# Miniprotein binders against q9vhn3: the designs that were tried, part 8

Target 1, 154 residues: q9vhn3
Amino acid sequence: MDPDDDLVLENEAEEIERLQLPEELKKPIDPEEEDERVARIEFNCSGCEMHEMVHYFGRKPPFALGVIYPEDNYVMRDPFQPPPPRWQSKPEYYIAMGTKCSICSKTVCKDPGCSFYYTASFCLPCGKEELKNWPPEAQARIRKQMSVSQGRQT
Below, E stands for the ipSAE of ESMFold2; O stands for the ipSAE of OpenDDE; V2 stands for 0.75 times the mean of E and O plus 0.25 times the DockQ between their complexes.

## First folded at step 7 (miniprotein)

Design D3 (at its last look DockQ between E and O 0.29; V2 from the best seeds 0.00; counts 0 for: pae E 2.3 > 1.5)
Fold by ESMFold2, look of step 9:
Structure D3 (fold): chain B 154 residues (1-154), chain A 100 residues (1-100)
Amino acid sequence: as target 1 above (154 residues)
Amino acid sequence: SETVVVIITGSDPEELERALERIIEEALRLGAEVIVRVEDGTIVVIVRNLDEETAERIAEEAEELAERLGVEVEVTIVEGLSEQEAFRLAWELLYRLEEE
């Protein structure tokens, strides 16, 4: 690299140098890689006020290697963990934020107060109506989940 | 919920691929989440969000499939793995299998 590049950057160069990052992390980022890390998909949970920009909607998120969902998921790269080094073929940290309800298609987060899962994802209203057809163990688990979540809300 | 951990080993890549495809197809048909890691002659498949009956059925089918295709299979059923725990487990299992 050219040493003058670090010396010519005004106040921003000082902030970059203070990060003390390895040279590999300071190099110019591949433009396509930088674009792929931008979260462009809006996620709004219909069961709470959570909203977030996420990186992927689908069944096979590319940054969660090997993961295959049975239904489309809103998935984001974990903003609180650094990405793995590029020279390691290891998984990146990720968060599966939520899905669409299998009955009404409303977007819901995975918080037990907003949705629950039994062979498919359900928002609370749709799941309450489908609950009657489920095994007793599943019914008991979901009813406990709903009562705790409702108590915290009101 | 239950998680089925399947470790498939063998020397024939075509039979390994057929075993993997059959397990994934059945798991997805049953509404399960699947996590797959492949290295050399070893495949780790984790099938999540199953009830007990379905988990036992997948485990039995994986063992029967292994005998039919001539691959080796180790199956374990685990209760209560989160998605992130299962994801990291799949990577850890491959690492430990490479390390003798």
Scores: ipSAE 0.389, ipTM 0.771, lowest interface PAE 2.3, mean pLDDT 76
Fold by OpenDDE base, look of step 9:
Structure D3 (fold): chain B 154 residues (1-154), chain A 100 residues (1-100)
Amino acid sequence: as target 1 above (154 residues)
Amino acid sequence: SETVVVIITGSDPEELERALERIIEEALRLGAEVIVRVEDGTIVVIVRNLDEETAERIAEEAEELAERLGVEVEVTIVEGLSEQEAFRLAWELLYRLEEE
């Protein structure tokens, strides 16, 4: 049992203790500020391949000061805008991605190829069924929208 | 599709609320999507996905409100704007009005 083996073990323990990076006191990142900027709500349009993470789902996005929607919207903060300086309560730029169909509750984006609005948001399949119950003027408008959206897919 | 941007300004909150209510009622009657922003005596109403005729009707109704309710109303009809672009336009208009 050669005495040289004991000296190598003591040096490794001291090196491990030195390599213990001081627990840099991770400044408590105010969990509230970081949490509000991370998009945590999944948005997936049932009509197209659009998939995004968004910040809010509801009628009154807190980062869009004073904005009120008639129905719940998926809303994203503009990712390209620098956060407003803390001293300027400037409304952040935002993007309303989409809504839920008022009939089937499927998520749809605001693209004319995926949804339309008449008194409420509809996916195209549900809206086509309801179209028959609407005033002629509304029907004409929606038909025009559908014709334009179909023309882009060709 | 047409978008109508309505900017309502006034000193009386009650008159502003009444003006907003009427615009919303008209837009709802027409089945139009309405987005509202309220900030310190200014209301921005965005009515989207309109045909030209419907947009003109909403604009006319909004202009008539100014005369009756003692509020200031600025109406702009624009083609093909996103919600974000419409609000941007509204802000640009508001800033111009404050500089004048």
Scores: ipSAE 0.496, ipTM 0.820, lowest interface PAE 0.6, mean pLDDT 82
Fold by ESMFold2-Fast, scan of step 8:
Structure D3 (fold): chain B 154 residues (1-154), chain A 100 residues (1-100)
Amino acid sequence: as target 1 above (154 residues)
Amino acid sequence: SETVVVIITGSDPEELERALERIIEEALRLGAEVIVRVEDGTIVVIVRNLDEETAERIAEEAEELAERLGVEVEVTIVEGLSEQEAFRLAWELLYRLEEE
C-alpha cells in the first residue's frame, strides 16, 4: 500500500534481536509476579479450627482488582478457580478468610460463631463485653447471631 | 444476616465517587461493613451484617442517589450469603450487565 513497507522486515529483525538477547542481558522473569502466587501469610482463627495460608493482609488486595475493605482482611486467591485471562479485565476470584479483633487483635474468621461486625470486627468474647455500649439494634443483632451459632453447636 | 449488593454505573467519575461516598456514609452510620470495588465507569458496593429493615433502608438510599446524581443503580438484597458468595454474585451480576 505504501513505500514504507520496505521497513517491515527490518523491524521484524530488530524485534527478533530483542527477543534473542544474550542471557546476561535478558529481562528477568518478574520474580515478584511469580512470588505473588505463593501463599506466605498464616491465618489461624482463634474461635475455631480454621487454619489457612493466605496471599495478602490489608485493605486493597492487588489481585482482587479495585476491591477496598473497610479494615485489614486476610485474603487468599481462590485455589479452585483459574485466574482470568490477562486480556480480559476481570478480577481474580478470591476468598476473604477473616480479620483481627479490634480490641484484642486475635485473628478471627468471618463465621458468625467466631466474629461480629459493628463499625469494626470483634471476636465474640470481646463483642459480648462491648455489647452494653452499643445501640439497641446492634445489641439485638449480635444476640440473635450468638443464639443461632449456639444452636448449631448444641 | 442480610447483605446488600449495589452496582453503580455512570460516565462521570465525580458523580460515581459522590454516590459511593453517600452510601459509605450511610452504612457507617449504621455500623455496617462496606466492601467496595471501583473500576472505571462501575462501582460495586457490598454492605454486610444487616437486619432486614436496615438492608431495605440501604437499598432505598442507593436508588434515591441514582435519581439524584444521574447514575444507574442495580440493587440486590440477599440473605445468608458468605462474603465469598456475595462477591461471586456481584461479579456474576456485573459480567451479565456488561455482556453484549
Scores: ipSAE 0.393, ipTM 0.711, lowest interface PAE 2.5, mean pLDDT 75
ESMFold2, look of step 7: ipSAE 0.224; ipTM 0.614
ESMFold2 (binder alone), look of step 7: mean pLDDT 75; pTM 0.720
OpenDDE base, look of step 7: ipSAE 0.495; ipTM 0.818
ESMFold2 (binder alone), look of step 9: mean pLDDT 75; pTM 0.720

Design D4 (at its last look DockQ between E and O 0.49; V2 from the best seeds 0.00; counts 0 for: oily chain .102, pae E 6.8 > 1.5, pTM E .731 < .8)
Fold by ESMFold2, look of step 7:
Structure D4 (fold): chain B 154 residues (1-154), chain A 100 residues (1-100)
Amino acid sequence: as target 1 above (154 residues)
Amino acid sequence: SETVVVIITGSDPEELERALERIIEEALRLGAEVVVRVEDGTIIVIVRNLDEETAERIAEEAEELAERLGVEVEVTIVEGLSEMEAFRIAWELLLRLEEE
């Protein structure tokens, strides 16, 4: 077996073992890390009832090493996973909740019933008006996406 | 919707940047969502919100760029995955490539 495969398997096994041993979940965290895990940014989707506190708004969340979004995103740390040990280089889990509409700046989640992306993110009202100016193939693709989301709105 | 996962590796940072810029430009031309992760001389590009035909076109363009620019590219197309699931797939592919 390749040592990289064994290392990855060991990391997965150690992660599972830590979850099975609650005392490791209760280990005190460095105060600086505790401050970074506090969600201080309000996220309220204008297209649905989603309302959360998140950790970051921008293109390069510090806890998602190396991740670059094409536009500002509301990003939270995955609440169901503890951070990996500091000596491991495995990526931390995160959730991208949503963006701001590029026209009206209203906050929208990534649910296709609330927003969609074509060159930029749009809430449905703004996107429907901008859609009319796009190439026919793009219009068809986006309208098909919106039709799939109708099951969530009746 | 389809997602294209592109992993770009190479020893020349200038060639890596050129490959990345070309893939991003093509994806933006098609109105796709692009997310990039840069780590340890490896670039992971995730292109989302595609139909099947468009996803195949981006995958072919990425492979052609690899030949022209002297970088290594691994491309896979997956359906309906979240951003996190796409990055997990890319991570597993990177581990497999390092075994080779």
Scores: ipSAE 0.074, ipTM 0.473, lowest interface PAE 6.8, mean pLDDT 69
Fold by OpenDDE base, look of step 7:
Structure D4 (fold): chain B 154 residues (1-154), chain A 100 residues (1-100)
Amino acid sequence: as target 1 above (154 residues)
Amino acid sequence: SETVVVIITGSDPEELERALERIIEEALRLGAEVVVRVEDGTIIVIVRNLDEETAERIAEEAEELAERLGVEVEVTIVEGLSEMEAFRIAWELLLRLEEE
């Protein structure tokens, strides 16, 4: 056990400690603000195996300033975006994960293989039944979407 | 799939609201999904998951609104964007328009 191995480890530890920003510059994130950043809403798509925790369910996500949906959406903050400085009113990056089917209320993701939209969001089973009642142009659009989504599963 | 990004600007909030309502009505008539962002007298409307023909129709309607309502409208059609990417494109476009 050569004595030179211990000196290299001590120097790396001191360099890491020097690169650690002084704890004093870690302004304690207000525990209330930290709590708002924790995703607490469970999102589980009924059409696929997607399961995520999200931050918001509704039409107006507060972290996506000014964004308004026609229907309730499951929305998550971008997990890789650092919190904006308090002085910057910049909108955060976000992801709209999905919605509820307007007929059966099952949660579905925005993937074309799980849902589609025509006047409202539908899961594929419910939408296939309603499709017959829609204008021919709408039917054609949805059929095209279904064909593309099925082609990716092969 | 196509995404239509519409930027509506104007000094009169009532005209902006009317423009937004008309775009929403047209999008709904076509069965299109709309997301709206309202901030500081600017409205961004994103219509997603469209076929080319439907995207063109929405774009045309949005452009016609500028002439009728006295609002400024910028329209961009982009292929295959996420919602967040569409807003990013709109923001980049707005920044360019402010520099002109």
Scores: ipSAE 0.593, ipTM 0.859, lowest interface PAE 0.6, mean pLDDT 83
Fold by ESMFold2-Fast, scan of step 8:
Structure D4 (fold): chain B 154 residues (1-154), chain A 100 residues (1-100)
Amino acid sequence: as target 1 above (154 residues)
Amino acid sequence: SETVVVIITGSDPEELERALERIIEEALRLGAEVVVRVEDGTIIVIVRNLDEETAERIAEEAEELAERLGVEVEVTIVEGLSEMEAFRIAWELLLRLEEE
């Protein structure tokens, strides 16, 4: 273990790298913009092993310019896509990870084995209980979704 | 599964807002989740995870609604797209329309 390595923060290493860029490519470092790029919101799916840190929870993620969801979603900036320059009018790449169940508020990803959508998002247990109260056409749709997931077990 | 991509263009923000509200209302009536992107006189509506019958119904209703509201609309049904892939297709359609 090198003690000097323990004293170097990621922010310091990143700033040194930016200072080494050609002057024409250097951008002013906005501390608020850098803070917004750190994922601080924990997303844990209650139905599977998906655990990620995300950047936003809500309906209108600011980095996905103009995107509006019908419900609050857990949204992360795509770690493999750099943000566009500020003078270009194009959205950042993003990943919508999941939502909260409208009945029990547990977090669920969008996988068919974890959640159902009919007018609102439901976790698997709540969706199965609520299913009996939905119209027949909605019941048929969700049963097809469930049968595909269950058919994979054998 | 099918994805419906709806592109709405117009110069009147109030007419665009009415069209958006009606499309969202219709998708909710059918129990479908929608994602929209609004930018500079253009509205892109993405409806995913649909069966073929529901996708055709949404597409038909979107075109009919646009005719009634007097806005320009372009609708495409595509199989098996992620949200980002659907927005990419919408962007390519916008570029082609702009070239015309």
Scores: ipSAE 0.304, ipTM 0.645, lowest interface PAE 3.1, mean pLDDT 73
ESMFold2 (binder alone), look of step 7: mean pLDDT 74; pTM 0.705

Design D5 (at its last look DockQ between E and O 0.43; V2 from the best seeds 0.00; counts 0 for: oily chain .162, oily stretch 30-48 1.74, pae E 7.3 > 1.5, pTM E .691 < .8)
Fold by ESMFold2, look of step 7:
Structure D5 (fold): chain B 154 residues (1-154), chain A 100 residues (1-100)
Amino acid sequence: as target 1 above (154 residues)
Amino acid sequence: SETVVVIITGSDPEELERALLRIIEEALRLGAEVIVVVEDGTIVVIVENLDEETAERIAEEAEELAERLGVEVEVTIVEGLSETEAFRLAWELLKRLEEE
């Protein structure tokens, strides 16, 4: 992608928005694109009671072009950023909310107080038990990481 | 926590894939989370949830693989990035690479 092309395209899009064009000229016309932007998947974190509607569950979110996760993730479009112009072939901003625990299948968010990752994602209760079965070096690394996050919550 | 962003470029798809798979295997062996971004002849690997020592090991191994496989690699280690922030960093680095 050419940075000069991005700058020109961004400026032109901002100028169009600034000109106060009629609503029907600014909105997507494609009904399939509009339907895809509706968040229909429920995400409930078992660790912190977070509840959100998200746009995708899987490894390859279509609105985050090129992104491939090692596990199924709950992913939403960033609600605080405008979508990029459709003529730009670049990914939208997104937020990865969380995954399912590899042991108990409970849904957990990415907050270190709710889950962590080592070869797979774990909720804290399951992960603390699985940690005991890992090599000592890995145990030390993960415990250090968890102690920082737990200090934040205390 | 640390994040490693590895940008891999090259003209040989087989060598690009070999470099990608080796970095993924190493990161997964260390228990790190790996996110792959594929964009028109360029592969970006984002490795999350690392400590400083592990991040440096992955960066060094990526550079070694680049020399062995004949691909170009740019490695950046950054502290305290979320996945969204790491993804934005990867895009900014890709823009700089295309300007060269």
Scores: ipSAE 0.031, ipTM 0.467, lowest interface PAE 7.3, mean pLDDT 70
Fold by OpenDDE base, look of step 7:
Structure D5 (fold): chain B 154 residues (1-154), chain A 100 residues (1-100)
Amino acid sequence: as target 1 above (154 residues)
Amino acid sequence: SETVVVIITGSDPEELERALLRIIEEALRLGAEVIVVVEDGTIVVIVENLDEETAERIAEEAEELAERLGVEVEVTIVEGLSETEAFRLAWELLKRLEEE
């Protein structure tokens, strides 16, 4: 009559529960704060191959204190700037990537080879057509910009 | 390209607004891009220009505002600044003015 040593495995389960390191209450990173720092807006320049994710599209980026653009801009936070502490009113640096052409609404970056500004932003094709209607001084300025941008592509 | 940073200060909000509008009007007339920053009653106008001539004209207009409108205007012209750098400069200038 070999005694069936019922090895009561019950004690190992209790020891594993004690070694559960207290879940350090990772302070729930306020999912809203993490969410605000993620660039969720797609920027795609119609004039070049520039494709980026940006944080804001509009005239008043909330992370740039008091900034007002004349037009809706695609704006991203400076990726190299650490977030300011909440208690310090430090402006976050930002990068305006581009805007929409005031005529055709195509997205363009601020590169002189993709857009120019005269009272509003224009893609190069639309701007070339409108150029004829502008003052001679404005025309000269834009022509200079176009010549410089074409020289860099060669 | 040159960037003009104009800091407008004054006790009368209406005069500040007039000064701002005047700078914007001149910038638009010249086809320059304008960014406005408002902080604690101070207005910073960043005007981005493609040539020196337009920058000088905006600067001259801004400097004339102090005499005409009774506002204080500080003008800085910098060549080759990005918008971010211009904003940084404006912020540094503002801080300096607050410490004086």
Scores: ipSAE 0.071, ipTM 0.548, lowest interface PAE 2.2, mean pLDDT 79
ESMFold2 (binder alone), look of step 7: mean pLDDT 72; pTM 0.677

Design D6 (at its last look DockQ between E and O 0.11; V2 from the best seeds 0.00; counts 0 for: pae E 9.3 > 1.5, pTM E .727 < .8, placed apart)
Fold by ESMFold2, look of step 7:
Structure D6 (fold): chain B 154 residues (1-154), chain A 100 residues (1-100)
Amino acid sequence: as target 1 above (154 residues)
Amino acid sequence: SETVVVIITGSDPEELERALERIIEEALRLGAEVTVRVEDGTIVVIVYNLDEETARRIAEEAEELAERLGVEVTVEIVKGLSEFEAFRLAWELLKRLEEE
């Protein structure tokens, strides 16, 4: 082997290690499974410019076996992983994108600049009003999170 | 930021589900991102975007649940781990458990 071949191999190995290898799809996907993999639910964060199509809205995404959220979540299949082989019954990876504010029902992503969670999810405007009624310990924790996220305090 | 990786094993599906729900509830209450993987008798939970105090609280909750519910728990707290690195770590930990 020459140095160029070794260098390419080493860089290729580093890229693979960094990007996580996708599982190889070994069997064709049936039509019903293909339909489930189409993202048809619009997710639009009211607190920022995040816009995505997601696969599920609710508490128990069918592709995330064993997961039960305390609130309805917008959930998508992980776009960086191929579907697992059908002969392998492992659960698929997923990403929870956001929720609806428990007060105003606006859609918000999980970014601390757009929402936060204390017993329920809140957009920043609603959450700042509710924060006033929480125990001092909880208030301090959430205000600290918001200060780090925005760089300015109210 | 810190990431908590929790591997939960046990023979009772009801106890496994209860442990998972409690860990997810705590993580979501603290504003953290969660990824879950479930395989026969094994649950892997990855909790992201934590400060040091919050990560310790989640790890302690997982250990307390293991004692109360009779499930086995392995907890690892890692610093500066990206989302991709956390997925890799969880996969490697799961593979080690499957070989044993």
Scores: ipSAE 0.006, ipTM 0.317, lowest interface PAE 9.3, mean pLDDT 68
Fold by OpenDDE base, look of step 7:
Structure D6 (fold): chain B 154 residues (1-154), chain A 100 residues (1-100)
Amino acid sequence: as target 1 above (154 residues)
Amino acid sequence: SETVVVIITGSDPEELERALERIIEEALRLGAEVTVRVEDGTIVVIVYNLDEETARRIAEEAEELAERLGVEVTVEIVKGLSEFEAFRLAWELLKRLEEE
């Protein structure tokens, strides 16, 4: 009469439950703790080799209080400026890197060798095409800009 | 290129808005780039990429607004300013005006 002692492994189930590390619900990193200072938007100028990470794309950068652009701009915070104290509304240093061409939507920097502005921003190719449609005074201004920018590329 | 910095102050928000609109309209008519900052009832308008003649015209228009709309207008024409530098200048000007 071989006593088949049914070793009831009852104790293994309780140990597995203890090893369930409480799923510390990784509290969603409070979006408030997202370091607003991390540049997460890629800026690539189609006219030159400029490539930068920027903080904002739009007309109203939140870190530049009250600033409104006529067009969506790629805007970078000054990386060297310490954050102003929350209680002081000090203007932060920022740089508008560029925008999109109003015709072809290509990203361009604000360098005169990469873009024109007349009522809207244009890349050089589109600007040259549109120039014909502008008032003579505007044409003269843009032509002057082009001449200066071409002189720097030599 | 020249930059025109216009600071508009006043007690009537509607007048401030009208003044802003006029400056923007003039700047747009001239094909100039404009950036605006509004803070605590003060409007800063920065007009970019102007030649000397156009800058003067914008400045004159802005100054005329003070008389017509009953707003206070401070205008400066500066050469070669970045956007940030222009805002900084405006901020410094505002501080001076507040101390006066």
Scores: ipSAE 0.088, ipTM 0.548, lowest interface PAE 3.0, mean pLDDT 79
ESMFold2 (binder alone), look of step 7: mean pLDDT 74; pTM 0.701

## First folded at step 8 (miniprotein)

Design S0
Fold by ESMFold2-Fast, scan of step 8:
Parts: structure tokens; C-alpha cells; sequence
Structure S0 (fold): chain B 154 residues (1-154), chain A 102 residues (1-102)
């Protein structure tokens, strides 16, 4: 069998220690209050097979000082970058994974094959239906994006 | 009405983090709106809603940091870019740079 399947992330000693805590300390754990480093928000792109756990959904991620998005985004702390030294409060690396379609609220990643952006984010079906309502210049820009996206797939 | 686009590229995550920290600190000190996107050794920072003098100061600071920290920086000043257009530009630039590295 594949030995990579035996990866254990939790220590048995930690489980035993948790069970031995006084009754008052056995209160329910609120994931959001206890550990901001654990990704607890599920992100699934409706336009492709992208599936990730992210740390934040909104416009102003608290771990990314000075970052303000024009719309709510799913944001992941960069898994490949080391965190800043504990004695310094500086910006962490992060990745904006995607957003919600402004019309149907489906989650979409930032890939041009999955979403279009004009004044707000749109999934492919909604973007195509709204395209007729945009100015000609905007329509040309989005059509070019769609052409590039389709060309890249094959 | 000016927007500063800063593209930071480097192999050392510590130096990249230091460059990002300094650029964000300066932008916030000047009351500017900042959009940041980070992916695999590339950082795109867009600082929006600036007057011409402030845009030039931020551009100069970014280039000075690049020389000091040993990271590569490309700075462009663009007029008339909305928040939404700035966000889209950041994504497009990051994607294009990732393709060019491969």
C-alpha cells in the first residue's frame, strides 16, 4: 500500500492532554477565535476543478496590512512562504483565490476561463448575458478575454 | 487620478516581504488605497487615487527599495484607472509574468 496515506497531523499526546483538561476548559472550541492560521473556509470554483481551503472572505483581510479589495475575495495565506518573525507585525504573503458572481453568487476563481470582470465579477454564463448591456468598448475588451481563455485551453 | 503599478519579483521571500512592507507603509502614510496580489515569488501592488506628486514619490520609493533589497521592480504610473480596473490589471499582470517565467 502507499505509505503517504499514513500522514498523521495530530499528535496522540495532544488528544490525551485535551481530554484531561478541567471541565471548565472543555468548553466548545470556536475555530475563528482560536486559530487564524487554520484555513476553515471552503472555496470551490464553479467554472473549473479548483478546490482549496482559504483563511478569509471579505474586502479587508486582517493579516494583509494595507490591502483593500474592491469586492469580497476568498483569500489564502501563502502556504509556500514562511510566516514573518514573531517579534514583527508585518504583512504576510497571501493569494486571492476568487470571488462570488455578482448576479448568481456562484464562487469563481480568477482564471479568465471562469470569470469576467467589469464593474464587478461575473461567472461565464452571467457575464455572457450581461455583455449586451455594456458599452461597445467594454464588450470588445471582454470578447478578447474570452477568446484568449478559449485559445489557451487547446 | 494617478495609479502606481508596482511589480516585484525575487527569489528571496524575506526580501520580497521587506519590499512589500515598505511600499504598503509608504502608501498608507500618504492615505492611498492599495491592492495587492501575491503568487509564487511575484507581487503586484497597485496604489490608487493619488495626485501626480504622490504617485512619483511612491514610484521612487519602490525603485529605491529594489536596489537596496536585491529584488527586481517594474513601476508604471497610469492615469484614470478605477478600483475595479486596477484589480483586473493586477490579476492580468501577475498571470502574464507567471507565463513569461515558464
Amino acid sequence: as target 1 above (154 residues)
Amino acid sequence: SETVVVIITGDDPEELERALERIIEEALRLGAEVIVRVEDGTIVVIVRNLDEETAERIAEEAEELAERLGVEVEVTIVEGLSEQEAFRLAWELLYRLEEEKE
Scores: ipSAE 0.000, ipTM 0.138, lowest interface PAE 14.3, mean pLDDT 64

Design s01
Fold by ESMFold2-Fast, scan of step 8:
Structure s01 (fold): chain B 154 residues (1-154), chain A 102 residues (1-102)
Amino acid sequence: as target 1 above (154 residues)
Amino acid sequence: SETVVVIITGDDPEELERALERIIEEALRLGAEVIVRVEDGTIVVIVRNLDEETAERIAELAEELAERLGVEVEVTIVEGLSEQEAFRLAWELLYRLEEEKE
């Protein structure tokens, strides 16, 4: 430490100038990146017992670089895969948990017993109601799916 | 249900975009769920919740686009996999193709 008043003020000015620069850019891991790895969005399927915390809700999960969904999805980072290092621009493994029904907005998982996709996602009750307005091929698909799901215990 | 995984590679961004547009158009006409990943010279398209006939039609379209537009196409139809398993497989295929390209 320097006892000179002038030298101390000069050192303080240099420290302030350095503090004004984004020193975070020099760190391998920053607080924002750490915060993004905590799952904070609750996903609860209305059709089954699926309940998870996810990292993202939307069409373009930032950790899955370049991936575009046709509708907003609840997406989590794969808990079994380590994230790539910051100096490598690579997409992470991810899991799409579900979406919202396009009619009633209830949250549903991707399981065939809970949801059906035709142009958009539907919970099975809403899909059944819309069934008559769809082409024969879509009607056949959802009827088969509903028939299979009636045998499930979950 | 069937899932079609389409991997398109090429050097011309305009041809790649045209191929992607055509596949998306067909999948949307069929009411199918489409998930896309676009990266420089590579496009991955996952078309989900298909019956067998529809999956085959989408695969055939993808292969026809390879002939017409000068892009390379790899198509895989998978059945009996959960959605989670299909997504993991698609990402594994993408990484293997990117490694082989370099």
Scores: ipSAE 0.378, ipTM 0.687, lowest interface PAE 2.4, mean pLDDT 75

Design s02
Fold by ESMFold2-Fast, scan of step 8:
Structure s02 (fold): chain B 154 residues (1-154), chain A 102 residues (1-102)
Amino acid sequence: as target 1 above (154 residues)
Amino acid sequence: SETVVVIITGDDPEELERALERIIEEALRLGAEVIVRVEDGTIIVIVRNLDEETAERIAELAEELAERLGVEVEVTIVEGLSEQEAFRIAWELLYRLEEEKE
């Protein structure tokens, strides 16, 4: 019947914990939550030198409560902002790094020199090929982005 | 490119829904990326991949909806700043609104 003694001791330890500062105030972040804060998804932009490890790929990052993207994004927790304490239900600061080209599936960052958005994300090479199929306003916008990159090579 | 941050608040869920639907409809017509956060009484809409002209158009629509539907609207256009800065502005305001509810 040794287990009965362990159970009594554990209950007594819990009472001592509860009489002190709440666990959330002592340790706002659970060690298990710390593991989920390690970025394990590699993001590498095909259009530039951007390379980052991110925490999530999809439309609804769980740490950005209530946020919905129109397409899957590579999202990282903001490394420069501390997370809110566990007892506060505030969304964390986050950074959307990029997405996949809707045509070739290559990863691209959000920089105008690497990608273009019109209803979906496109790498610039694929965007250039699709240019003729877009409305005049979208065509004008991507041409402006391309002219900036062309101007820097004069 | 330009990012427009729209914060919509009001007491009438039906009017809030109408405002959101109209902004989403216009943003999609412009081919823009829309990110939404919905909470009781508050909606945050981030509209991305706009040029100066289309950003002004979204902002003007939001202000017009505030007049017509009786919702409160705050609009910010972010030029040349990272999308990270636009999200921080939205989250910071949302956090302050959440604190006021408590």
Scores: ipSAE 0.228, ipTM 0.562, lowest interface PAE 3.7, mean pLDDT 74

